# Ledger of designs, part 4: miniprotein binders against a2bj90

Target 1, 235 residues: a2bj90
Amino acid sequence: MSRSARRKTSALNTVLRVVEVFASIQGEGPFTGTYSVFVRLAGCNLRCPFCDTRYAWSLEAGKPLGVEELVEEIARYEPSLVVITGGEPLLQRHPLNSLVEGLESLGLRVQLETNGILPAPARDEQLWRVYHVVSPKDVPVRVPGAKLHPSWVDYARATGRAWFKFLVANEQHVREVAEYVAKLGIPRSRVYIMPLTPEKLDMKELLELHSRIASLAVKWRLNFSPRLHLLVQLP
Below, E stands for the ipSAE of ESMFold2; O stands for the ipSAE of OpenDDE; V2 stands for 0.75 times the mean of E and O plus 0.25 times the DockQ between their complexes.

## First folded at step 16 (miniprotein)

Design t16 (at its last look DockQ between E and O 0.35; V2 from the best seeds 0.00; counts 0 for: pae E 16.0 > 1.5, pTM E .529 < .8, other shape alone 3.379 > 2.5, unsure alone 69.211 < 70)
Fold by ESMFold2, look of step 16:
Structure t16 (fold): chain B 235 residues (1-235), chain A 83 residues (1-83)
Amino acid sequence: as target 1 above (235 residues)
Amino acid sequence: SPEERRIEELKKILEELKRLLEEAKKLGDPEALKELEEYLEWAEMLIKFLEELGDPLFLRFAEEILKFLEEYIEELEKKLEEK
């Protein structure tokens, strides 16, 4: 390859396929309540029946955006947290590391949401330094093909920057989650259970489910995650 | 099966990317080669996941990944030929 070809090859690290960028409140997990900018990346390696962002499944749903331009757009919101989500963001791992580098150079705090099938960050990746909320999809309702990569448990232990979040509807689901995390050696302090909401709940039903799951979290000594944005009617 | 056929197409695209990397090694720029190698490793991981999943539920995903990689290779080839 010529010198020009090397420059063209390097451009492959500067583009992400992005479905949407918007400001809202992080409604789930350990950063619940934080004013955030969400960056939804295209593509997913699963087709979960309970997915609430099906429009991000296709890589073609994303428009190509330059990383530098995206960093500038994100910064204009003055976020307290940048949430990288999708689909499955780690499908675009290489340019994602470039985005993280740009965001961290501006002092912006970054959190990634992942289904955990692809490996956790290596020590020399920019993603090593960001926070991760990992949502395994093989428990309690097993999605075919879902399997948590074991490196996420090692990463969480080594860095303290990963948490594991599970959708549950009842105590039997919570029992299954408890057995799963015990088998994998995931500490309870890193585990969140969150209400598995059908697509169309009214507010009373939503609150009742939150109360049920929160009570179970206390009973089983697990952390509770709301779906706060649904409760306060934000995107 | 249709799914297996699509995975085979993806493997062909990756073979072309591997060939490009082999040519790039002859040119000798470690930084450019590292970027290509990292992207290749990522693409290989995706193919292995598609093969392991095997579930018809993921057929559309496999097709979408294939199209993304084809676009990537086509753009790379076009840019190289322009120079």
Scores: ipSAE 0.000, ipTM 0.134, lowest interface PAE 16.0, mean pLDDT 79
Fold by OpenDDE base, look of step 16:
Structure t16 (fold): chain B 235 residues (1-235), chain A 83 residues (1-83)
Amino acid sequence: as target 1 above (235 residues)
Amino acid sequence: SPEERRIEELKKILEELKRLLEEAKKLGDPEALKELEEYLEWAEMLIKFLEELGDPLFLRFAEEILKFLEEYIEELEKKLEEK
């Protein structure tokens, strides 16, 4: 094995394309309110018309960072949680497993944000051990190409480390989510509905939308995810 | 169309990745096998999205991924030839 071939396959395992690293509060899902470091990975397999991070769609929007260097950078923030997000983090699955290994070795908790199109972690992956918030884009918003991979349902049942977060704008969307999760056998306790926020809402409109969707969550016996970062004006 | 050309390129990459997967299985390289399975799924997903979306931004993304997968194949071939 030439030193060059080992370095390049090693580079695929040890280098991530990273758009940004920042500290904030987790604004969404089961970890809402947690002081977190966000690692936004580059590249996405979707083109959601409502995406607030369109700048992360290209792999070239990210800089190549070594896993070890990235672990050291994250650790300096003393986070209560590391949130791996992006476009779609699982497009960089192999080096992402190495990142998770490094972070867990420091005793850091990790949460992945994924659109659920790519397969769930296998038992031999470091990703198997972390928390996952899956955000399907096939229901109710029907983004072209979006389909929840069935393995996420199996992973959720096997581990209890997955939650499903659905974007909703009205009661019809909440009904579609309720029917979908019932059909798939996803426990309602693992389901979050979150406001689908149009671009350029003012704070009054944003609060009204949150209030409506939260009331629907209670009515339909689903968990509610705020967009807390938008409400408190954090990244 | 540009999209049809990229779909054809991705299909060639997919067949090359499948070939390398069978070689990696014969050599018993579990690391190469895992990586190849991931990139196969990725390539299949990209083909599907190009067929469904016809989105110019997705086309640009697919071009970036094609280049990455081509570079990966060349590196993996060298790794497998050395075993």
Scores: ipSAE 0.014, ipTM 0.268, lowest interface PAE 8.5, mean pLDDT 86
ESMFold2 (binder alone), look of step 16: mean pLDDT 69; pTM 0.561

## First folded at step 17 (miniprotein)

Design t17 (at its last look DockQ between E and O 0.49; V2 from the best seeds 0.00; counts 0 for: pae E 11.0 > 1.5, pTM E .536 < .8, unsure alone 68.168 < 70)
Fold by OpenDDE base, look of step 17:
Structure t17 (fold): chain B 235 residues (1-235), chain A 83 residues (1-83)
Amino acid sequence: as target 1 above (235 residues)
Amino acid sequence: SPEERRIEELKKILEELKRLLEEAKKLGDPEALKELEEYLEWAEELIKFLERLGDPLFLRFAEEILKFLKEYIRELKKKLEEK
């Protein structure tokens, strides 16, 4: 076996800690409505009080899965998009690059969901080629330990493959987002505001909240992200 | 108002959590304690923000934060007692 074949086989033999794999509709951000396979990775560097996936915070909550096996599992769903999410996917950066290489070799489109604390992909990473939705946790709601890494702004400018999604509850939050993105030089076309949803909202409350935040998005000239999966009762 | 009553209830919960944090400080784990302290400060800022704006949905969010912190302090205490 050539040194190249051994490097390919060693990269494909990397293991990810995976919480769950499932097919659904992408409910959030620029790919809303896309038939997607979700890969939820284990481990997070934050403890957001409003996290809906707290079960993914520990690395031990994930099962070890080989990259090859995971690529085959994903491919069986014939997805229009692969969404890599979790706690924080970039905590598993090395095997994640191998996963992306495998998925791209099949012609699959990949989107990463990240909190933006860890550095953006470098040009030599497979992750450089994929789409990223960065969800900062320092604005408007300041989660302890959250700080957007500045390299995400540079990555967005260089590639056009990043968007920024902010959780908002009211107009003051939308103002703070608008000021923050203006200060960082993030184009408004790359900014999404999304409803911060409390637990146990009924469908009426959920729709009312969506309407309120969508109206603020129009007023402030920002993109709106629904939580479409919650509205249509999908996972 | 109903909102003012809820804010006063949230303040009482926050003060309970501060006391629970001071009890946890006697047990150790400086990193977890620092994180909890930062969350309590943040929760206090949120309550003060609610007093100004009176957003009912943000009140529910504040209740969830305080509930989370109460659970997290309880889990931390348990982990420290098991050491």
Scores: ipSAE 0.326, ipTM 0.717, lowest interface PAE 1.8, mean pLDDT 88
Fold by ESMFold2, look of step 17:
Structure t17 (fold): chain B 235 residues (1-235), chain A 83 residues (1-83)
Amino acid sequence: as target 1 above (235 residues)
Amino acid sequence: SPEERRIEELKKILEELKRLLEEAKKLGDPEALKELEEYLEWAEELIKFLERLGDPLFLRFAEEILKFLKEYIRELKKKLEEK
């Protein structure tokens, strides 16, 4: 590549549109309880009714931030885990791979949260070695435009670095999830069910819903994910 | 029941959204039309979901959704009237 072409390519690969960066506890999925830095990227390819982060839907919601600067900011928190979330982070795939490369060079553990519409990482991407929590939005309630890309199942089998997380409110939802994952060949050990929490639940209601879904997880032999950050009132 | 009343209200909102889609087709605004079509599909799927749900705690989720849809329709009507 010429010097000018490499300069332009580097500029495109070194900038992310970022909504927020903050420290908290990972409250969901296989890394629940881990001291984490969250990087929320702008833009989403879905408009889920259940979304807690609607302010990240528009690409315009993010500000441009250099990848090198972002890596330095993240490192100052001394995180045990870096959680890349959004919107849908894979909409910014190319600079995201650059961010992952920078974080990996510092030995930082990275987890990506995705709705799974865009394909799983290719073997030659930095994202290949990252942990992934995939939240399909086509079961139990189908969000318009949602469709899990089949490569995520293949990726999970090949690497063991992907888990699938589903919001559920009752046993009928759990039955639908169980049928869906069986049809796709996703093993139970890779599946989490998590409480579908309406906004404005008090603590008693939150605990009752957690208890209901945890009991269903045991009954159906699936993993349970809390929403721990809600229980301990962290972002 | 209160749950059935909320579901009936959602069905009424769906009919209003369908009417707005027909008005938008006359205006020829492709971005507004696509967004509205996506919300109509979403609303129909939500109604199917709620009709299968036998959980009294789900009422708060339905109330949140009704509030969201009402605000969306109000904003869309305002934009179309200003054209």
Scores: ipSAE 0.000, ipTM 0.312, lowest interface PAE 11.0, mean pLDDT 81
ESMFold2 (binder alone), look of step 17: mean pLDDT 68; pTM 0.544

## First folded at step 18 (miniprotein)

Design t18 (at its last look DockQ between E and O 0.02; V2 from the best seeds 0.00; counts 0 for: pae E 14.6 > 1.5, pTM E .539 < .8, placed apart)
Fold by ESMFold2, look of step 18:
Structure t18 (fold): chain B 235 residues (1-235), chain A 83 residues (1-83)
Amino acid sequence: as target 1 above (235 residues)
Amino acid sequence: SPEERRIEELKKILEELKRLLEELKKLGDPEAAKELEERLEWAEELIKFLERLGDPLFLRFAEEILKFLEEYIEEVEKKLEEK
């Protein structure tokens, strides 16, 4: 069989364990406001107390879906951005690279959301070519088991396709983030601070927290990430 | 602990705001006092909810809410002085 035939056969046999696929607005990070299709993959290597997608923690929460079938489903939405999230999507790295290949063949822009524990993409991976928003969970909120893999900083420097997003609730947290990124050599232009939102906050609480963290972002010369989808009540 | 000190500080601020509410009632604006009382009750329930959540990282939200209410009380006091 030719290389093309073998790759096509592999893509047809490659499956992802998928919790949900839906259209919405990207509410966080550098692509905030973009009409997006979200692909939430099952499985996570963390159990964050503030996680708002706990239903994706178990790999068993996902249903198997073929990569080619998934690409076709995503394309029907006509998205401006495809956001691959989860759980932790890099737990399904091999079929994820196949999905990225299919999406890029259609000219679709792809963003990955990751907690950064698993290594950054290698140059020979399809994931090398997509955008990444890396959300370390070891500063300022220390989640057990969280540790940013150092390859993400190298990847960001080499490609310019990674940004780092941190959950913060107050100025002390912002100071800790600033010290952390300075130690790692991450430039401020690639750093976002985002409100740490526990479950059950009402709209007034959400807006007040957004205002406080946005003011801190200006003060510390960092980028601000809203949680826009929460403010406008989209999934 | 530092966390317990912060919780104790937040509760002291809430009690001070309740005391200021009683002074506003003596100044004779029943509608303003009623509105403020409802906001203080809401803030008290929020603090209790955040404490029951069992995660000290969220106590900052209660601090910000109480500061907002303190500023609101100051504004009401100024309006009452003008009358």
Scores: ipSAE 0.000, ipTM 0.090, lowest interface PAE 14.6, mean pLDDT 81
Fold by OpenDDE base, look of step 18:
Structure t18 (fold): chain B 235 residues (1-235), chain A 83 residues (1-83)
Amino acid sequence: as target 1 above (235 residues)
Amino acid sequence: SPEERRIEELKKILEELKRLLEELKKLGDPEAAKELEERLEWAEELIKFLERLGDPLFLRFAEEILKFLEEYIEEVEKKLEEK
């Protein structure tokens, strides 16, 4: 097979459906405060009622972008972190592995945001090397079709490169998270609780909610994730 | 309660969406009917979400969901008028 034929077959696995690329501060999870480029991928396997990015649910909402072009675009921002998010990024798993390879070749750190329904990375995937923030949607809110794939617990134990971020509104939700992670054997040090936020909260209500959930995090000995971008009015 | 009233409002919207689905089926638009069926399933999931959410955010999310479903009804009605 000629070098040209290998390039053409590699090219078909090198296109991502991308909704948007932008620079901001990572507002959530273990990398909160990091200057980051966000790559929002199109398509989601859930329809969460509280989703702030509903426009990304269809694959058709994204533009087809080549991995090489996307790597060059990301690199121009000189990010301290590349955050791959979207609907569900792992729906585009094959070209996403190629993207990660390209970004890592430039020495860029990569963090994936995932709902954890799809299997964790295998050892032979480029995705094995990156950081993952898994946001289960089966607890406490129980979004239909949401079930954490067991391989994420194994991946977290094997690599130390996964964290679990749960949306919570009250103490009952925090209790359910605590029971769930205990049952799965997820270390509390890897668990974040984050405020479940309606879109119509004013800044006072947003701060009050953050304060309440942060206090519950301390009480229940869990990590707290802010919605820092909402608090500082960044994208 | 205010919560029970919002759930009842959401249920009325579901019944309206079901009515519109039957109209789309009668017009012979299987693609629009399928899209609306998927939205109905989603709306039922939204109600179940609210019932599990509880205080203090129930009313805020209920208002957002109501608005979203009302806007979607208007979109479907417009598509029906264009046929």
Scores: ipSAE 0.285, ipTM 0.690, lowest interface PAE 2.5, mean pLDDT 89
ESMFold2 (binder alone), look of step 18: mean pLDDT 70; pTM 0.577

## First folded at step 19 (miniprotein)

Design t19 (at its last look DockQ between E and O 0.31; V2 from the best seeds 0.00; counts 0 for: pae E 8.6 > 1.5, pTM E .561 < .8)
Fold by ESMFold2, look of step 19:
Structure t19 (fold): chain B 235 residues (1-235), chain A 83 residues (1-83)
Amino acid sequence: as target 1 above (235 residues)
Amino acid sequence: SPEERRIEELKKILEELKRLLEELKKLGDPEAAKELEEYLEWAEYLIKFLERLGDPLFLRFAEEILKFLEEYIEEVEKKLEEK
């Protein structure tokens, strides 16, 4: 293909609908504590009642940004990790692959957050090479319409670059998660349980819930994820 | 008890949402009504689950879910009125 034709194809895939870009600490999952830039993409294929980013549900909530401009903005923060989140980022799959290409060309480490309804990346996608934290919404608290696409388990096995994160409130939830991951063949080493927090808990309540879920993680031999950004009051 | 009164209040909110769902069904858009009905069924399950556990932290979570459903119904009603 000519250089001109390749540039035209790239231009067609170079716009993302972006709600916000900001620096903070990754507070959840395997990269907890990492200085990160968050890119929140607009649009979601779920309406989770416990979602704390409902302002990102509509595609119209996003501002159109060119991928090249976005890469330059991200790079100025000098992040240790770029977290692509949303809504559901895979709704903008084609331009998202272009963004990942740009970030990878600068040697930036990228993590995607997804609800796992859309299929895992194919081998020929730039998304194949990045890290993924998959949060299925059909267990333990089942959201109508949610179902984990089976390709995510295959992807995790093939690449070692995916983890599965579940919001839990008590031991019954943990039991349901354990049964779910066992049925799907997801190893415990790739499973995180994280406190399901009602909005605006005071610090004492937040710490008690963290302690409860951390103790359950040890009991059930699962990884524990905090919600560190809540504990340290960062976005 | 305060907990029992809180649960009763949540159930009243849920019943109000059920009445609004029936109104939405009469106004049209059966797909929106089906989606809302699924969310209401989920919220009912969660409230009954919380009642069995008796954990006051999860009463706050149930309140958040019901607030979401109220706002969702209002958004759908507004879209239908604009048609």
Scores: ipSAE 0.012, ipTM 0.398, lowest interface PAE 8.6, mean pLDDT 83
Fold by OpenDDE base, look of step 19:
Order: sequence, then C-alpha cells, then structure tokens
Structure t19 (fold): chain B 235 residues (1-235), chain A 83 residues (1-83)
Amino acid sequence: as target 1 above (235 residues)
Amino acid sequence: SPEERRIEELKKILEELKRLLEELKKLGDPEAAKELEEYLEWAEYLIKFLERLGDPLFLRFAEEILKFLEEYIEEVEKKLEEK
C-alpha cells in the first residue's frame, strides 16, 4: 500500500459521522440512572417503524467529527458513563474503536447500544473491553433484515459484558422473548424487557404501560428496563 | 375496525408514494427517488407490522407514521412543483 493509501485509511479511522452529543441520565438497561454523555452516531441498517431517532438513519444526517475532538468534548462533561448509540454505531466500527481507545485512556467507562445484526467485537478490537447492550429486532417485533448475529451470544459468555434488551408490548411478546433466549442459551440474568412506546403516549398511558410490562417481567423472571428518561422528561 | 381503517389509510399513502416515485424518476432526480424508496419500504413494513400484531398500541404507531408520511408527501409535491 502506498503512503497516500495509508494516510487515507488512517484519516477514515479517525473521523465519525455524529448526529448529536449530549449529557443526560441513562434511562435504559443495566446502567439506568447513570449520569451519561450520549454520542449518537449517524447511519442505520434497519428502518424500525417504532424508531424515535429516524433523523439518524442516514449517514449524511451526521457531521464529520475527529476522534480527538470528540474525546475532548465528552471529557468536559465529566461523565460517569459514555453511551455510544445512534442508528447503528457498528456501521462506523473502525473510527469507533479509535474513539473507545481515546475514552479508555482517560479512564472513562463506555457502553455501546447496538441492534446486534453486525458481528460482536473480536478480541483484538478496543470494543472488546466495553459494555454492550444488544437490542435484537428479530424477536418479538420481527423488523425486516433483523437477525441477531450468533457471535453476540459467544461474546456474552466469554466476557460477561453484554446484556440483551427486548422491546415488548404484551405478554405474548414476553413469552416469545423467554423462548428465544432459552433456545440461544442466554442467561435470564442478562435479559431485559422494555416497553415498546409510541411517541404520543401521555404520562398516564406511559406509566400504565410501564406497570404492565414490569409485572410481566416479575411473572416471567426477567429483568425490567424502564424508559426512565421519558418518565422524568429528560433527553 | 379502527385498525383496519388505519391500515387502509396507510395503503392509500403507499400508493401515493409510489406515484411520486415514478414522477421523481421521470424528472431525473435519483437522490430524491432513493430517499423515497426507503420510505416506501418502511411504509410497506409498517402495514405488515400492523396486520400481524393486532395490538391497540400499534394503532398509535400507525397514526404517528401516517402523519409523518403525509407531511413528507407534501414536501415532495412542493419540490416537484418547483421543478
């Protein structure tokens, strides 16, 4: 490879397409309640009908940001956690590994949010060291093109740094999740169910839905993820 | 049922989006046509999603997406009139 090709590959590995960076409380999954900086990356490999971040689907919706500049921006918030989310963050896998390296060098903890379609991190990736919340879209919602990559189950077993968060609306969905995770050999302690919420739910409807799904989590012996940010009216 | 009515409304919107796609192709705007194709695929999936799940919660998704697609149609029609 020519010196020019190495410089172009180096530059591509140091720039992310970023939609937004903001501080809030992690509202979902095993880190619920944590003061976090959210980095929303652009581009998604799914078109979920229930997506609340449709503006992040195109790569062009993101601005190009250098990894070093982004690390400095994140560090100014003094976060207890950095949450990498977006459309699908693993579409930007190479510069994302560089971002994780920069954040870990500052002693910052990192959580990735992913739909689990793309392969889990390999042992030589910086992403191997971070926490992952995998949100499969094949069960129960059956989004077209959604299929959990098998390597996420292996990664979860090898590292203990993965959790699986499923969107559910009713008891039939919870049953389908319970059967699916049993079939894959995912430990129930690593499984969260979360309410599937339309954007136009009022606070009463939102609380009633949370109560129903939380009761189903207890009945089915699964962990419950709130959408805490919606309940407390944070980003 | 209310669900069947919302599915029928979505099917009408889907046919309108298909019409607009053919107009964009005739005008030679491949970028706008590609964006519209992505929304067509999304609308088609939404119809199948609603037909399958039969939960009142999904009617709220239908209403949200109908409004979104109607607003998007108006934006595309305006762009076509300006050309």
Scores: ipSAE 0.414, ipTM 0.753, lowest interface PAE 1.4, mean pLDDT 90
ESMFold2 (binder alone), look of step 19: mean pLDDT 70; pTM 0.574

## First folded at step 20 (miniprotein)

Design t20 (at its last look DockQ between E and O 0.59; V2 from the best seeds 0.00; counts 0 for: pae E 8.9 > 1.5, pTM E .593 < .8)
Fold by ESMFold2, look of step 20:
Structure t20 (fold): chain B 235 residues (1-235), chain A 83 residues (1-83)
Amino acid sequence: as target 1 above (235 residues)
Amino acid sequence: SPEERRIEELKKILEELKRLLEELKKLGDPEAAKELEERLEWAEYLIKFLERLGDPLFLRFAEEILKELEEYIEEVEKKLEEK
């Protein structure tokens, strides 16, 4: 194949369907508080009733954007962290690996948010080197079609670069999470519980829910994840 | 309880939407039928989720959804009267 033909094929494989790119604070999980650029990819393989980003469910909701152009846009923000989210970002796995390569070449730290249905990165993928926050939706919330792929537990053990975050509303949910992670062999140090927030809670309600779930995290010896961006009213 | 009553009201609105969907299908308005069907699927899933939660902190969420669905029903009924 000529150099021109290889270049053309590579360009076709380096387009992402992107809903939005914006700067904010990572409000959830182990990197809470970090100045971040969020890249929201289009498409999702779930229809969670509590989803705040329903506008990203369809792959058609994203604009096609070249990876090189996207890397340049992200870099202009000078982020401390690049958060790749969506929808479900792993639906666009191949061009996503190209984006990660570009971001890594600039020394940018990358975190992926995923519902964990699709397999964890293989060792030869650029995604192998990034951090992952995996949010299974089969327990406790039991979203139809959700099932954590077992490779995520293996990936977490092999790399130390994955954490598991669960939406909970009450102690029954926390008990179910504790049983679930024990069965899968996920150590509690890798587990976060986070308040299940419906849209448009007022600040008092939001704080009460945070207090309830944080107290349960202490009681059950699990890590607590806030939804800090909601508390400080950032996107 | 107040939460149970609000959920039952949401179920009634969903039954009205199901009726309107069937009427839209009979009238041959596929765009309106598709949009209503998508909202119906979402609302049905939400009701089942809210019933499982049984938590008053989600009452405001249910009330918001109820209001939005009532407004949507009014818009759909208006379009049916014009056809």
Scores: ipSAE 0.006, ipTM 0.309, lowest interface PAE 8.9, mean pLDDT 83
Fold by OpenDDE base, look of step 20:
Structure t20 (fold): chain B 235 residues (1-235), chain A 83 residues (1-83)
Amino acid sequence: as target 1 above (235 residues)
Amino acid sequence: SPEERRIEELKKILEELKRLLEELKKLGDPEAAKELEERLEWAEYLIKFLERLGDPLFLRFAEEILKELEEYIEEVEKKLEEK
């Protein structure tokens, strides 16, 4: 490989396309209530009509940021957790491994949010060490092109560092989730159901939806994920 | 049901938007046509999703997407008339 090819590969491993960086509370999944810095990466391999971050779908929506600069920016917030989200963070897998290495060197805990279409981390990746919340879009919402990669089930079994968060609107969706996770051999203790929220719900409608889905979680013996940030009006 | 009637209305709007997409393709704006095509795919998926859900809360979301599509077509048509 020429010196020019090595410089291009090194530059590709050190730059992320970032939409936004902000501090808030993790509103979703097993880390709900944690003071977190969110890193929203640009680009997604899905076009979910119910996506609340459609502006992140294009890679061009993100600014190129160096990993070192991004680590310094994140560290200034003194976060209890770094949440890497976006469209689909694993589209930027190589520089994302470098980001994780930088954050872990500072003793920061990292959580990835992913749609689970791309393969789970391999043992040699820095991403292997972090927490993952996988949000499949095949069940129950059946987004075109969505399919959970089977390696996430294996990763969850091997590491205990993965959870599965399913978007649900009704009891039929909860049934489909229960059947799906049983078929895949995913332990119910690793499964969260979360309200699928349409845009422009008022606070009363949002609370009613949360109450209905939480009651279904109890009935079906699944964990419940709120959309806590929406309930407390945080980013 | 009122929801079923609304879904059929939304399907008619989608067929109209598909015709407009074909007109935009003929007028030679392939970028605008591509963006509209992607948006139509989202709306088509949402209708199928709504047919399965039967939840009025999600009908409002479909109406919003269709309104955004109508506004986008009007903006593109205006830009094509100005050329």
Scores: ipSAE 0.543, ipTM 0.782, lowest interface PAE 1.0, mean pLDDT 91
ESMFold2 (binder alone), look of step 20: mean pLDDT 71; pTM 0.589

